VHH binders against Epidermal growth factor receptor kinase substrate 8-like protein 2 (EPS8L2). Designs and how they scored, part 24

Target 1, 157 residues: Epidermal growth factor receptor kinase substrate 8-like protein 2 (EPS8L2), of Homo sapiens (Human) (q9h6s3r46to202)
Amino acid sequence: MHETSQYHVQHLATFIMDKSEAITSVDDAIRKLVQLSSKEKIWTQEMLLQVNDQSLRLLDIESQEELEDFPLPTVQRSQTVLNQLRYPSVLLLVCQDSEQSKPDVHFFHCDEVEAELVHEDIESALADCRLGKKMRPQTLKGHQEKIRQRQSILPPP
Below, E stands for the ipSAE of ESMFold2; O stands for the ipSAE of OpenDDE; V2 stands for 0.75 times the mean of E and O plus 0.25 times the DockQ between their complexes.

## First folded at step 19 (VHH; framework vhh_surovatamig_d1)

Design b21 (from a13 with T108L; at its last fold request DockQ between E and O 0.73; V2 from the best seeds 0.78)
Fold by OpenDDE, fold request of step 21:
Structure b21 (fold): chain B 157 residues (1-157), chain A 123 residues (1-123)
Amino acid sequence: as target 1 above (157 residues)
Amino acid sequence: EVQLVESGGGLVQPGGSLRLSCAASGFTFKNYAMSWVRQAPGKGLEWVATISGSGGSTDYVDSVQGRFTISRDNAKKSLYLQMNSLRAEDTAVYYCAREPFRYYGSKLYFDKRGQGTLVTVSS
């Protein structure tokens, strides 16, 4: 069993990727998010994002209750949106399960760990799942070292 | 375990007022947009109102705009619906519902709701 990573994130928005929603691409979704942000219409929501070799999970930050499970095969796309919003470190996920006719685009602000690291973790998990590789353990070791180094250079509160 | 328990329903005359309450437990209440939804006899589930986690923003279905007020007390983990100028068409079972995460668009997504409380508006 692979290690489970857990990240504190803020959910920003979820969109349906559909013409009826005027969202036919990831770029459309990003534009919509920017528009909502500019109008201060985003309702941020703190939660936990867990990553393992089977799925991405959203959890309540205190009770650890599962809010949503995204099996890795349902994750179609993962990428970062950096320095385009009042939220400087954003992760987006495109997910679609067998019950959905259209995929969803989810946006999360990564406020404790940079979105790029979260993205790399997810990408390694996806690669291992899709290609039968075992790269994620090495990715996570690298991340742990990066986090350790960053903590060592930060002044005490 | 997540619990949502509605109360405050009852029989009221047209033009009357009623205040519904929802007691929440088992999750970080303040982090979730909460909604009231209702189901009239023989009809489907209808969205009524939503309030942001902080309580700073609200949204209403047109038919209740100006008559209903959604509010919350995060310290008490409680959601409220003040209903004024009630009409016969407001008769329904009212449910407190949680948005696990918010869709922006036409989709409404609720993963938890209570047992409901019956509101009957009749002469």
Scores: ipSAE 0.890, ipTM 0.942, lowest interface PAE 0.4, mean pLDDT 94
Fold by ESMFold2, look of step 19:
Structure b21 (fold): chain B 157 residues (1-157), chain A 123 residues (1-123)
Amino acid sequence: as target 1 above (157 residues)
Amino acid sequence: EVQLVESGGGLVQPGGSLRLSCAASGFTFKNYAMSWVRQAPGKGLEWVATISGSGGSTDYVDSVQGRFTISRDNAKKSLYLQMNSLRAEDTAVYYCAREPFRYYGSKLYFDKRGQGTLVTVSS
């Protein structure tokens, strides 16, 4: 089951991890996002996040034009963010390709499939890519089971 | 195919006004923050202004704050720059640019731009 997953997300912000910008850690980046959120300065943008066995891709929500491609080897970190933002389900990604002298931190609100499930998909893709494992098919199978269970348990309106 | 076409440039005297337009096509215009960037003769690109996809938020380089107004009409897929109280240092080719997503590492982060329109402010 080496398939492409696609998630509707809202891009919140991308920051360069650079000492000149006072961002030397993901915690610094989170604090900056919280600051922007408190000032109502976040410019949200709907897009699609795709995960496959080679890369993470950002696509335009309507045309599916590729906006960015992050080959899995360039993804340094995937992490969920809890209790520090107005958005309940946030994913961050730290990426740096060979042309960049500093990494970037990308923040997404995951409004359809929660950030933890998206994160687990990404982590399993990274593990398979870097360690030659076959974790992702079981991860995705578990996600389908969780989604089905939530639909069957949710009380009707 | 994404296309951005600038128009409205020309020759104007110091203190004058000029309105630039940018016609966008080939993408969902309202989803993208849009910028004006400019290049003075013999100089590098300079960021001028950015407007959010909805049009509800704007940001300007200090040298044009209070003189320039960026705006957009999402129904017409058009971006505008109203330039008032023009000065000689505003002379440049002005480009309409699309941000693929909001990036705080550089004000010159864009994936598409037009061919530009020349603004000359001369006595």
Scores: ipSAE 0.709, ipTM 0.843, lowest interface PAE 0.8, mean pLDDT 89
ESMFold2 (binder alone), look of step 19: mean pLDDT 84; pTM 0.854
OpenDDE, look of step 19: ipSAE 0.790; ipTM 0.886
ESMFold2, look of step 20: ipSAE 0.677; ipTM 0.817
ESMFold2 (binder alone), look of step 20: mean pLDDT 83; pTM 0.852
OpenDDE, look of step 20: ipSAE 0.753; ipTM 0.866
ESMFold2, fold request of step 21: ipSAE 0.708, 0.667, 0.678; ipTM 0.827, 0.832, 0.819
ESMFold2 (binder alone), fold request of step 21: mean pLDDT 83, 83, 83; pTM 0.835, 0.837, 0.840
OpenDDE, fold request of step 21: ipSAE 0.883, 0.008; ipTM 0.936, 0.288

Design b22 (from a13 with T108Q; at its last look DockQ between E and O 0.85; V2 from the best seeds 0.72)
Fold by OpenDDE, look of step 19:
Structure b22 (fold): chain B 157 residues (1-157), chain A 123 residues (1-123)
Amino acid sequence: as target 1 above (157 residues)
Amino acid sequence: EVQLVESGGGLVQPGGSLRLSCAASGFTFKNYAMSWVRQAPGKGLEWVATISGSGGSTDYVDSVQGRFTISRDNAKKSLYLQMNSLRAEDTAVYYCAREPFRYYGSKQYFDKRGQGTLVTVSS
């Protein structure tokens, strides 16, 4: 059965991938993010990121209001950005819907879970969608085990 | 339900001051950058100012720089615009707008806006 995963994240920045914006690659976007961070110009926004077999959704953290929906076919790239700036665990998404002439690059700091776990979840969802596989249930099971193991070794507060 | 309700508009003489307020409800106010936008008679919508969720950062259109101050009280879920040294060209309906996530560049994205409050600057 398909599950909906939910992660607490902080939106850091969204860029348009366009020459006019001096962003023609993911690396350009990362450099711009690092530059903004170094100047303390990043405006963080807390959100919930949901992942399911259909889409990635951004929700208001309290009201659960949907802020944005990214159908999986519109997600062109998922990538982690680690140890590049003051935000140690960042998820990068490149998304473009049919109405957009240029894709957007979204950066999210994963402050409660490792960006790698979120990335693996998204990648499994994308693989299932694109290739007709059923990898995501196993991916999520593995994540649950990892979380359980970490909890078992942490001292009580 | 998301609600944004502006208030504080009115008639003021050139050089005068006015303070606008926006009451927000129905969402996690502190997690959103908030903006003021305005529409003058016969003109399109114009961005005026934006403040970060925490209130630690602000940005202004050049024409209001040094005259207007955007601020917020997250405990009261309120947004403010202090307008000093008002000019005739500041005459407009002023709207409170929510920025769900911030674009850095030429684009701004607002998904919610109030009904607006009229500011008239006239002698």
Scores: ipSAE 0.757, ipTM 0.866, lowest interface PAE 0.6, mean pLDDT 93
Fold by ESMFold2, look of step 19:
Structure b22 (fold): chain B 157 residues (1-157), chain A 123 residues (1-123)
Amino acid sequence: as target 1 above (157 residues)
Amino acid sequence: EVQLVESGGGLVQPGGSLRLSCAASGFTFKNYAMSWVRQAPGKGLEWVATISGSGGSTDYVDSVQGRFTISRDNAKKSLYLQMNSLRAEDTAVYYCAREPFRYYGSKQYFDKRGQGTLVTVSS
């Protein structure tokens, strides 16, 4: 019953949310990313973002080695970023596990499936995890329909 | 499985040169920033240099600036450190290290390193 989704993304940056870094809000982190982008200081990195009913995982493209695991309870926020970056489709995640004194903010360019769809998947996984709901299958079904609608300009042969 | 294997260490006189190599496998090497870190006898780890995944950007600790050059060959999945004008203070075990994803600011995060290669600079 549990579904695993996997998305090709480009990691853009991770910041620690701490006063010592002048990052005390998501808006501070977005502003910092915009500044780095304007100075051509962002080192992009391809990876896979996997969503399942327990965690969000970052995987290596070639080996699928787990680079990082974010259990769903540690994910404080998922959000899209609109019209503030030269990347058209950006997702951010705020994560903090019990061993961290401060959260991290992670930014990804969603170059295959748009950030809104990835975000909706993540939000439905969080809701199911925390509220005992079964929203994620319906969310993924809606994504399949949106993909079909976007392909329907020319029917297949 | 991720592997990083350093080589090229040895005994060299002050003012001499060595070239360290690191062979990488088990991951998409070209996508990762890579670093050299070192540990002198009786001391903690010290960051030495970092190079971007593309090889287009580099950074060095002040004490090696102008003497050491970090480079990479993504086709060969190899990282290098050319060390010139070596000093006794450069004596250390040198490790090749991977950043699993890029932190910006003062935090550094390495999730993989090799077994190291010993560089001894002595008369």
Scores: ipSAE 0.594, ipTM 0.774, lowest interface PAE 1.1, mean pLDDT 88
ESMFold2 (binder alone), look of step 19: mean pLDDT 81; pTM 0.824

Design b23 (from a11 with N107H; at its last fold request DockQ between E and O 0.90; V2 from the best seeds 0.78)
Fold by ESMFold2, look of step 19:
Formats: structure tokens, C-alpha cells, sequence
Structure b23 (fold): chain B 157 residues (1-157), chain A 123 residues (1-123)
């Protein structure tokens, strides 16, 4: 209910983490994405990434139809990707629900709010969920302050 | 609510042609890769073709490569399949299907599908 964040993102790719696809680690998935990018074979898709105290949700950019729901316990990993792609700000998520035999790796270009800030939000939501903490409001307050500082220092183009 | 409505199926002789259409509504059509999938009598679903949201990239199952053409008109929110040189093994119910987000590799996932249109290839 409270402390719901929503970010504009561009979905880049999802891979099933399976030996038959030669993807058994996050590094394998990153290499595959780099390979597809170099061949100009990535089909980007705008969507909304919503973070709340129970789940991560992917929503249609226009209608906000729910495309996918990742309950926080099913999120195994959140990570930013540094200097390995032509996209400047990339977030990856590894998710597996109880019905999946293999996890999925999802990649997003964070074109509104940088991936590090989105990642920190997600990490605080995961920590609060697993450990009963109340750290996420402070995380979001810090993000708001960073946004204000950027606006006061650098004029818009 | 997402709706996908296929049309254009029918009875056709081997070697003939048919054009399928799919009218889409209730979502940002241009943002989604769209596919045709088919189900022959007594068989599972088979992926046939996919087209990117922009229409700039396409992919086909080997058995239809060179005979079928997938296309889209984003202004009209419509998906098409031009089927030429039809064969008896193309007999199936054809479904228009949406990918909610793009899986790469051999796995394919569709979250929305129409009611289908029957294509029968027989003499």
C-alpha cells in the first residue's frame, strides 16, 4: 500500500537459465545479451517496473495491465550491469517461482531513474521483506534528495 | 481488456494461398512482439512466426520459411499471415498470440491468444 515506486524501463530480454541454452550463470546471460546486442537482435519494449513491499510488477506502459508479478520471496537476485553493454544503465533480475524448474533472468534498460537507484530500492524491499526491517523509506528519501541535487546543479538541456 | 480476433481461415486446395488477419485491442499493440501459432488435429501447439513490435524483424519455423509472410499494421492494430504454397500439413487452427515480454532462445511464452481460425488444406 505505502511506499510504492514505479519506474519507466525498457525490457531488453528474458532468458531461461538452463543448460540447454548454455546459460547456467548470470555471467552467461550477460554474455548472451552482449552477443544479441552486437548483432542488433534485441527487441526493446517499454514498460513500468513497480516496487512495493510485497512484489515487483511489470506493467503495460499505456494501460498499466499487469504483465508479470514477482513476489519478493521469488526474487533471487538484483544486480546492475557495468560497462558490458551499449545501454548505459541496465538492471537484471533473477526470478523463480515454486512452479518453475529453472530461474529466469530479466534485463531492463533504466532510462528514467538510473539502474543503481532502482536496484537499491529493490534491495531494500527484499531486505525489509526477509528481515522485518523498515529501511526502505530511508532509501527512497535518499533517492529523492539525489534527484533534487541533480536538478539544482545541472540545468536541463 | 486485451482482445485478439482472428479471421480469414477456410478450405483451400494444396498449392493455394490464404491470408489470415488478427484485430488487436486493449493494449499498446506496437510495443509487443506478435506471433502466429497453430494446432493441427490431435497435436500440440506449434509456433509458426513472430514479428517485432516495430515490424522490422521477423522469424519463422523452418517448415514455413519462404512460403509464409508475417506482417503488421500498427496504425490499424492488425497482424497478418500471408500463406502461399499451402500443403496438407498446414491444416490447423491458427491463433494470433502476444508475447508479454521477449524470451530469447528455444523457450516461447504467450500470455494472450485469440479463439483461432481454421485453415483446411485438402483436395
Amino acid sequence: as target 1 above (157 residues)
Amino acid sequence: EVQLVESGGGLVQPGGSLRLSCAASGFTFKNYAMSWVRQAPGKGLEWVATISGSGGSTDYVDSVQGRFTISRDNAKKSLYLQMNSLRAEDTAVYYCAREPFRYYGSHKYFDKRGQGTLVTVSS
Scores: ipSAE 0.622, ipTM 0.793, lowest interface PAE 1.0, mean pLDDT 88
Fold by OpenDDE, fold request of step 21:
Structure b23 (fold): chain B 157 residues (1-157), chain A 123 residues (1-123)
Amino acid sequence: as target 1 above (157 residues)
Amino acid sequence: EVQLVESGGGLVQPGGSLRLSCAASGFTFKNYAMSWVRQAPGKGLEWVATISGSGGSTDYVDSVQGRFTISRDNAKKSLYLQMNSLRAEDTAVYYCAREPFRYYGSHKYFDKRGQGTLVTVSS
């Protein structure tokens, strides 16, 4: 079992990818998010995103209660949305389980660790799951080094 | 453990008022949009109202607009529903419900709700 990564995130929005919602693509979802943001209609929600070799999990930030579990096979797409919103570092996930007729599109603002790093972690987990590789440990090691370097150059608060 | 406990239901005459309360525990209450949903006898679950985590935004089903007010006190971890000008069709079991994360659009998703409190509007 790979190490479990945990990220503080802000949930921004979840959409059903369906023509009835005028969302037939990831781009449609992004456009809708931008529209909501411009109208100040986004209700942000702090939570924890955990990544491991089995699934992505959303947890309550204090109680650690599991809010949602996304087994890796249900994650169809992960993508970053950078500098297009008042939230500069956004992670996008497309997920669909066997009980869903349509996939969901989830948007998370990554406010502590850049969405790009979170995305790379998720992508490595997906690659390992899909291809039977073990590349994620190397990815995480690289991320730890990047974070350490960043902390070393920042003045104490 | 997540707990949602509704109270304040009862028998009221048409045109009367009730105030429902919901006591929440076991999660970071202020981070969640909270909703009231209701189930009338012989009918399915119906969404009534939602309030944002901060309490700054609200949304209502059309049939209760102008009559019901959803509010919250995050310090007390409490959700409220002020119901005025009650009608017979408002008769239902009312549930406090949590949105684990918010769907935008026609879809509503609630992962936790209480045991409910009965509101009966009758002459």
Scores: ipSAE 0.881, ipTM 0.937, lowest interface PAE 0.5, mean pLDDT 94
ESMFold2 (binder alone), look of step 19: mean pLDDT 83; pTM 0.843
OpenDDE, look of step 19: ipSAE 0.816; ipTM 0.900
ESMFold2, fold request of step 21: ipSAE 0.604, 0.546, 0.596; ipTM 0.781, 0.767, 0.779
ESMFold2 (binder alone), fold request of step 21: mean pLDDT 81, 83, 83; pTM 0.820, 0.848, 0.844
OpenDDE, fold request of step 21: ipSAE 0.862, 0.878; ipTM 0.928, 0.935

Design b24 (from a11 with N107Y; at its last look DockQ between E and O 0.76; V2 from the best seeds 0.74)
Fold by ESMFold2, look of step 19:
Structure b24 (fold): chain B 157 residues (1-157), chain A 123 residues (1-123)
Amino acid sequence: as target 1 above (157 residues)
Amino acid sequence: EVQLVESGGGLVQPGGSLRLSCAASGFTFKNYAMSWVRQAPGKGLEWVATISGSGGSTDYVDSVQGRFTISRDNAKKSLYLQMNSLRAEDTAVYYCAREPFRYYGSYKYFDKRGQGTLVTVSS
């Protein structure tokens, strides 16, 4: 319920979702990311993505200095982008706080725990925050089992 | 604690050259893209140049392209700006700035900057 998850990720890009940047949808942002990737213009950056019951946090990989904080109410969308890039497992987040006139879309390569599991964690945190549910503990328990299985070879029966 | 300390500013004549330095400490310098930004008297902040964490890629505002060169030395945790063919319009306080993560497009986001170093280009 009060569990804090922490994932190693590589930040790929952040875009402002604004007409002036020709980005008015997540699909526009994905197309822009694909274009930058094909030209080898993405500057990847290792960081930690932390999920708790209040916010999503971006932390420095070495010192854990907080680089950014996204309170859960400001998270408009979490979505996976699988196998559309040279990065096989990509998570996108759309965030907008009260001081922003336009949302940002953030892209991360999930190189340890796959983006679908990170996404499910985030979705359960959002649902618990907004709907008063208690879905996240069950979600995380299932993830621990899936991660263990994917890192281990199970013997045949 | 992240610290950025600029140096190398001064008074130069038009057409002259100047090299700015920025000493970084308190973070893993090589992991971050770094920028120079400037503020001319009575104006807002203007982005000047950015260099990738590795130093392999650079980008410049059009008005300084071909005249300024951004570079870094990751072993010394230092950022540099070589400014050649200086013009009166380059007069500003120059700040070393860190990008906490990379925005692409015309928007630039910096979470840390130094105290600045004044460059005055005047006869």
Scores: ipSAE 0.672, ipTM 0.820, lowest interface PAE 0.9, mean pLDDT 89
Fold by OpenDDE, look of step 19:
Structure b24 (fold): chain B 157 residues (1-157), chain A 123 residues (1-123)
Amino acid sequence: as target 1 above (157 residues)
Amino acid sequence: EVQLVESGGGLVQPGGSLRLSCAASGFTFKNYAMSWVRQAPGKGLEWVATISGSGGSTDYVDSVQGRFTISRDNAKKSLYLQMNSLRAEDTAVYYCAREPFRYYGSYKYFDKRGQGTLVTVSS
């Protein structure tokens, strides 16, 4: 009975976590991202990231077409990457489908909502899924309060 | 529904030029890297060129570098491939393909492509 959260994000890069790609760890992937960014080789792609109690979904901005679905059990890791490159708020996801021999590392710039909030949402969803808890509603409630507080202190346009 | 429709193929002599077009619809065109891929007779699918969503960056297979130019018009939701100095080995069906996520490295991922347009280079 959890809500579906939706975030506007910019996909930055996806790497296969494989020795042949010289990416054997999350740190390798981060270094690769930083390197690409420093050379201005990152191609950003706007999309929507949805989070619910079943999966993470990537959608087209306008058509809402599903680009990818990551069931929560396939999400191996989520974390933030902050102040590492020209993108100040980055979400990192490690996902592996049952059909994949190697996991993928996905990087998303969170340009409207801080990556930390998105990360907390995802982590709460994962915790609920893995541990049978119901913490995500409280997490989302807290996020709504934070957003309201920030809006209240912003000067009028 | 996502649609990609290629056009502009035909018969051309070696050294000649041809311009391919792809009309896209059903998705936010500007938010996707777009590619041309080709399949020569009796061969597998080969990547040719990719252009970023904004059009600011391009990438080419070595065999077409300096001869082919990929471009796009996001307002018209169109992708183009200008092919100059055509060779017999360029003969293939050319497909417009959408890249939903940019994989960096040796792997490329395309989830949608058109029906293709035939380019025949022959004297």
Scores: ipSAE 0.807, ipTM 0.896, lowest interface PAE 0.6, mean pLDDT 94
ESMFold2 (binder alone), look of step 19: mean pLDDT 82; pTM 0.834

Design b25 (from a13 with G53Q; at its last look DockQ between E and O 0.88; V2 from the best seeds 0.75)
Fold by OpenDDE, look of step 19:
Structure b25 (fold): chain B 157 residues (1-157), chain A 123 residues (1-123)
Amino acid sequence: as target 1 above (157 residues)
Amino acid sequence: EVQLVESGGGLVQPGGSLRLSCAASGFTFKNYAMSWVRQAPGKGLEWVATISQSGGSTDYVDSVQGRFTISRDNAKKSLYLQMNSLRAEDTAVYYCAREPFRYYGSKTYFDKRGQGTLVTVSS
């Protein structure tokens, strides 16, 4: 009975993690992202990333149409990529559907909420799913407190 | 409901020109990269061109580079393909396709496409 978190993100790129694509590791994927960014070849797409106790969902930013659903068991890895390119706060997801022979690496710029918070949320969801824990509510509570604290120290507009 | 409706296909002589149009509805058109794909008789689906959400960036298959131009009008929710110097090998059904998120590499992912419009290049 976990809450659904929703984050505004910008999709940057998706790569197939395959030798034929010269991407055999997360580091390879990051390097490729940086290269594309340096050449201004990244086409950003605004969307919503939802996190719940079942899956990660990508939604259209306006219509809320579901673009993709990643059940938590298909999420192999999540991590942040910070200060590597023109996008200062990036979330990386490695996902593999049962029908896919190779996993995909997805990059999202977190432009409103820091990628670290999104990452922690996802990791807590994954931990709960994999280990049968109930840590995510506490994680989300902590995030709310952090957000409140930051808002309190910001100068008035 | 997402709809993509292609038009502008027809018979044209080699070296001729044709302009295809795609009318989009049922989704936030401006938020999506859009593509043209084609299927020649007896062949599989082939990617032709993609245009970014804003229209500021484009990408083409090598065989059409310099001859085809993909463009879009987000206000009209329309996608276009200007085809110049047409060749017999350009003969195909051309489809407008929505790219929900960008794959870089050999894979292109489309989740929606139209019914297509036939382009026949013949003398």
Scores: ipSAE 0.805, ipTM 0.893, lowest interface PAE 0.7, mean pLDDT 93
Fold by ESMFold2, look of step 19:
Structure b25 (fold): chain B 157 residues (1-157), chain A 123 residues (1-123)
Amino acid sequence: as target 1 above (157 residues)
Amino acid sequence: EVQLVESGGGLVQPGGSLRLSCAASGFTFKNYAMSWVRQAPGKGLEWVATISQSGGSTDYVDSVQGRFTISRDNAKKSLYLQMNSLRAEDTAVYYCAREPFRYYGSKTYFDKRGQGTLVTVSS
């Protein structure tokens, strides 16, 4: 189907998963992010995250210049991190291409579409890429219905 | 096309000062943290200083702390490095560099770099 989704996100941090940085697991990276956040050392950066059938792309929010491209085979892990930070909806991605000796962990605050939906999109793209499935079109249709349902429920006055 | 053009290098005596400038074009300058990096003759690339998108936060390598000041003017799309109390060890080609997104830790990631401006500190 070759659908491209695009999400407004805030990049929070990227870490190298390396023993020399005391980051050998996703949990180590999450702890480091929490530490940086408590010291007000996070420099947030608005960007677009695109998902298609070949890669995840990071784009400049204004010019749409490509900042990074992660071919789906290089994406080792996608995971949500909810309510562990002052950012309520966080997505993490573990990526390693052939030139890297160690993977990177990238953290994004998903301020428009919650991280769970972005994660599900990415997971369906990964499954389709690696397993020959056809999950992603139905995943995306389900997301549109969930977004419509949330918009139709308003608190009473 | 993204361009970074450094200027302001030259020959100075130990203890002297120089101010480096970097003119940026072809991208939304204010959206990116910016760095100065340097390469001494026959050596690898060394990170010198980084400044946040707004200019409100800065960080420096220990050897230049208190002597160098990184600054930016987002309206003029310009990055600066004021270098005071220069030493022979500061001799290097200095490059203006863009961070496409922020790495934390001992290593930095730059996707764009200028062609550099030479600073020579000698008697």
Scores: ipSAE 0.620, ipTM 0.801, lowest interface PAE 1.1, mean pLDDT 88
ESMFold2 (binder alone), look of step 19: mean pLDDT 81; pTM 0.827

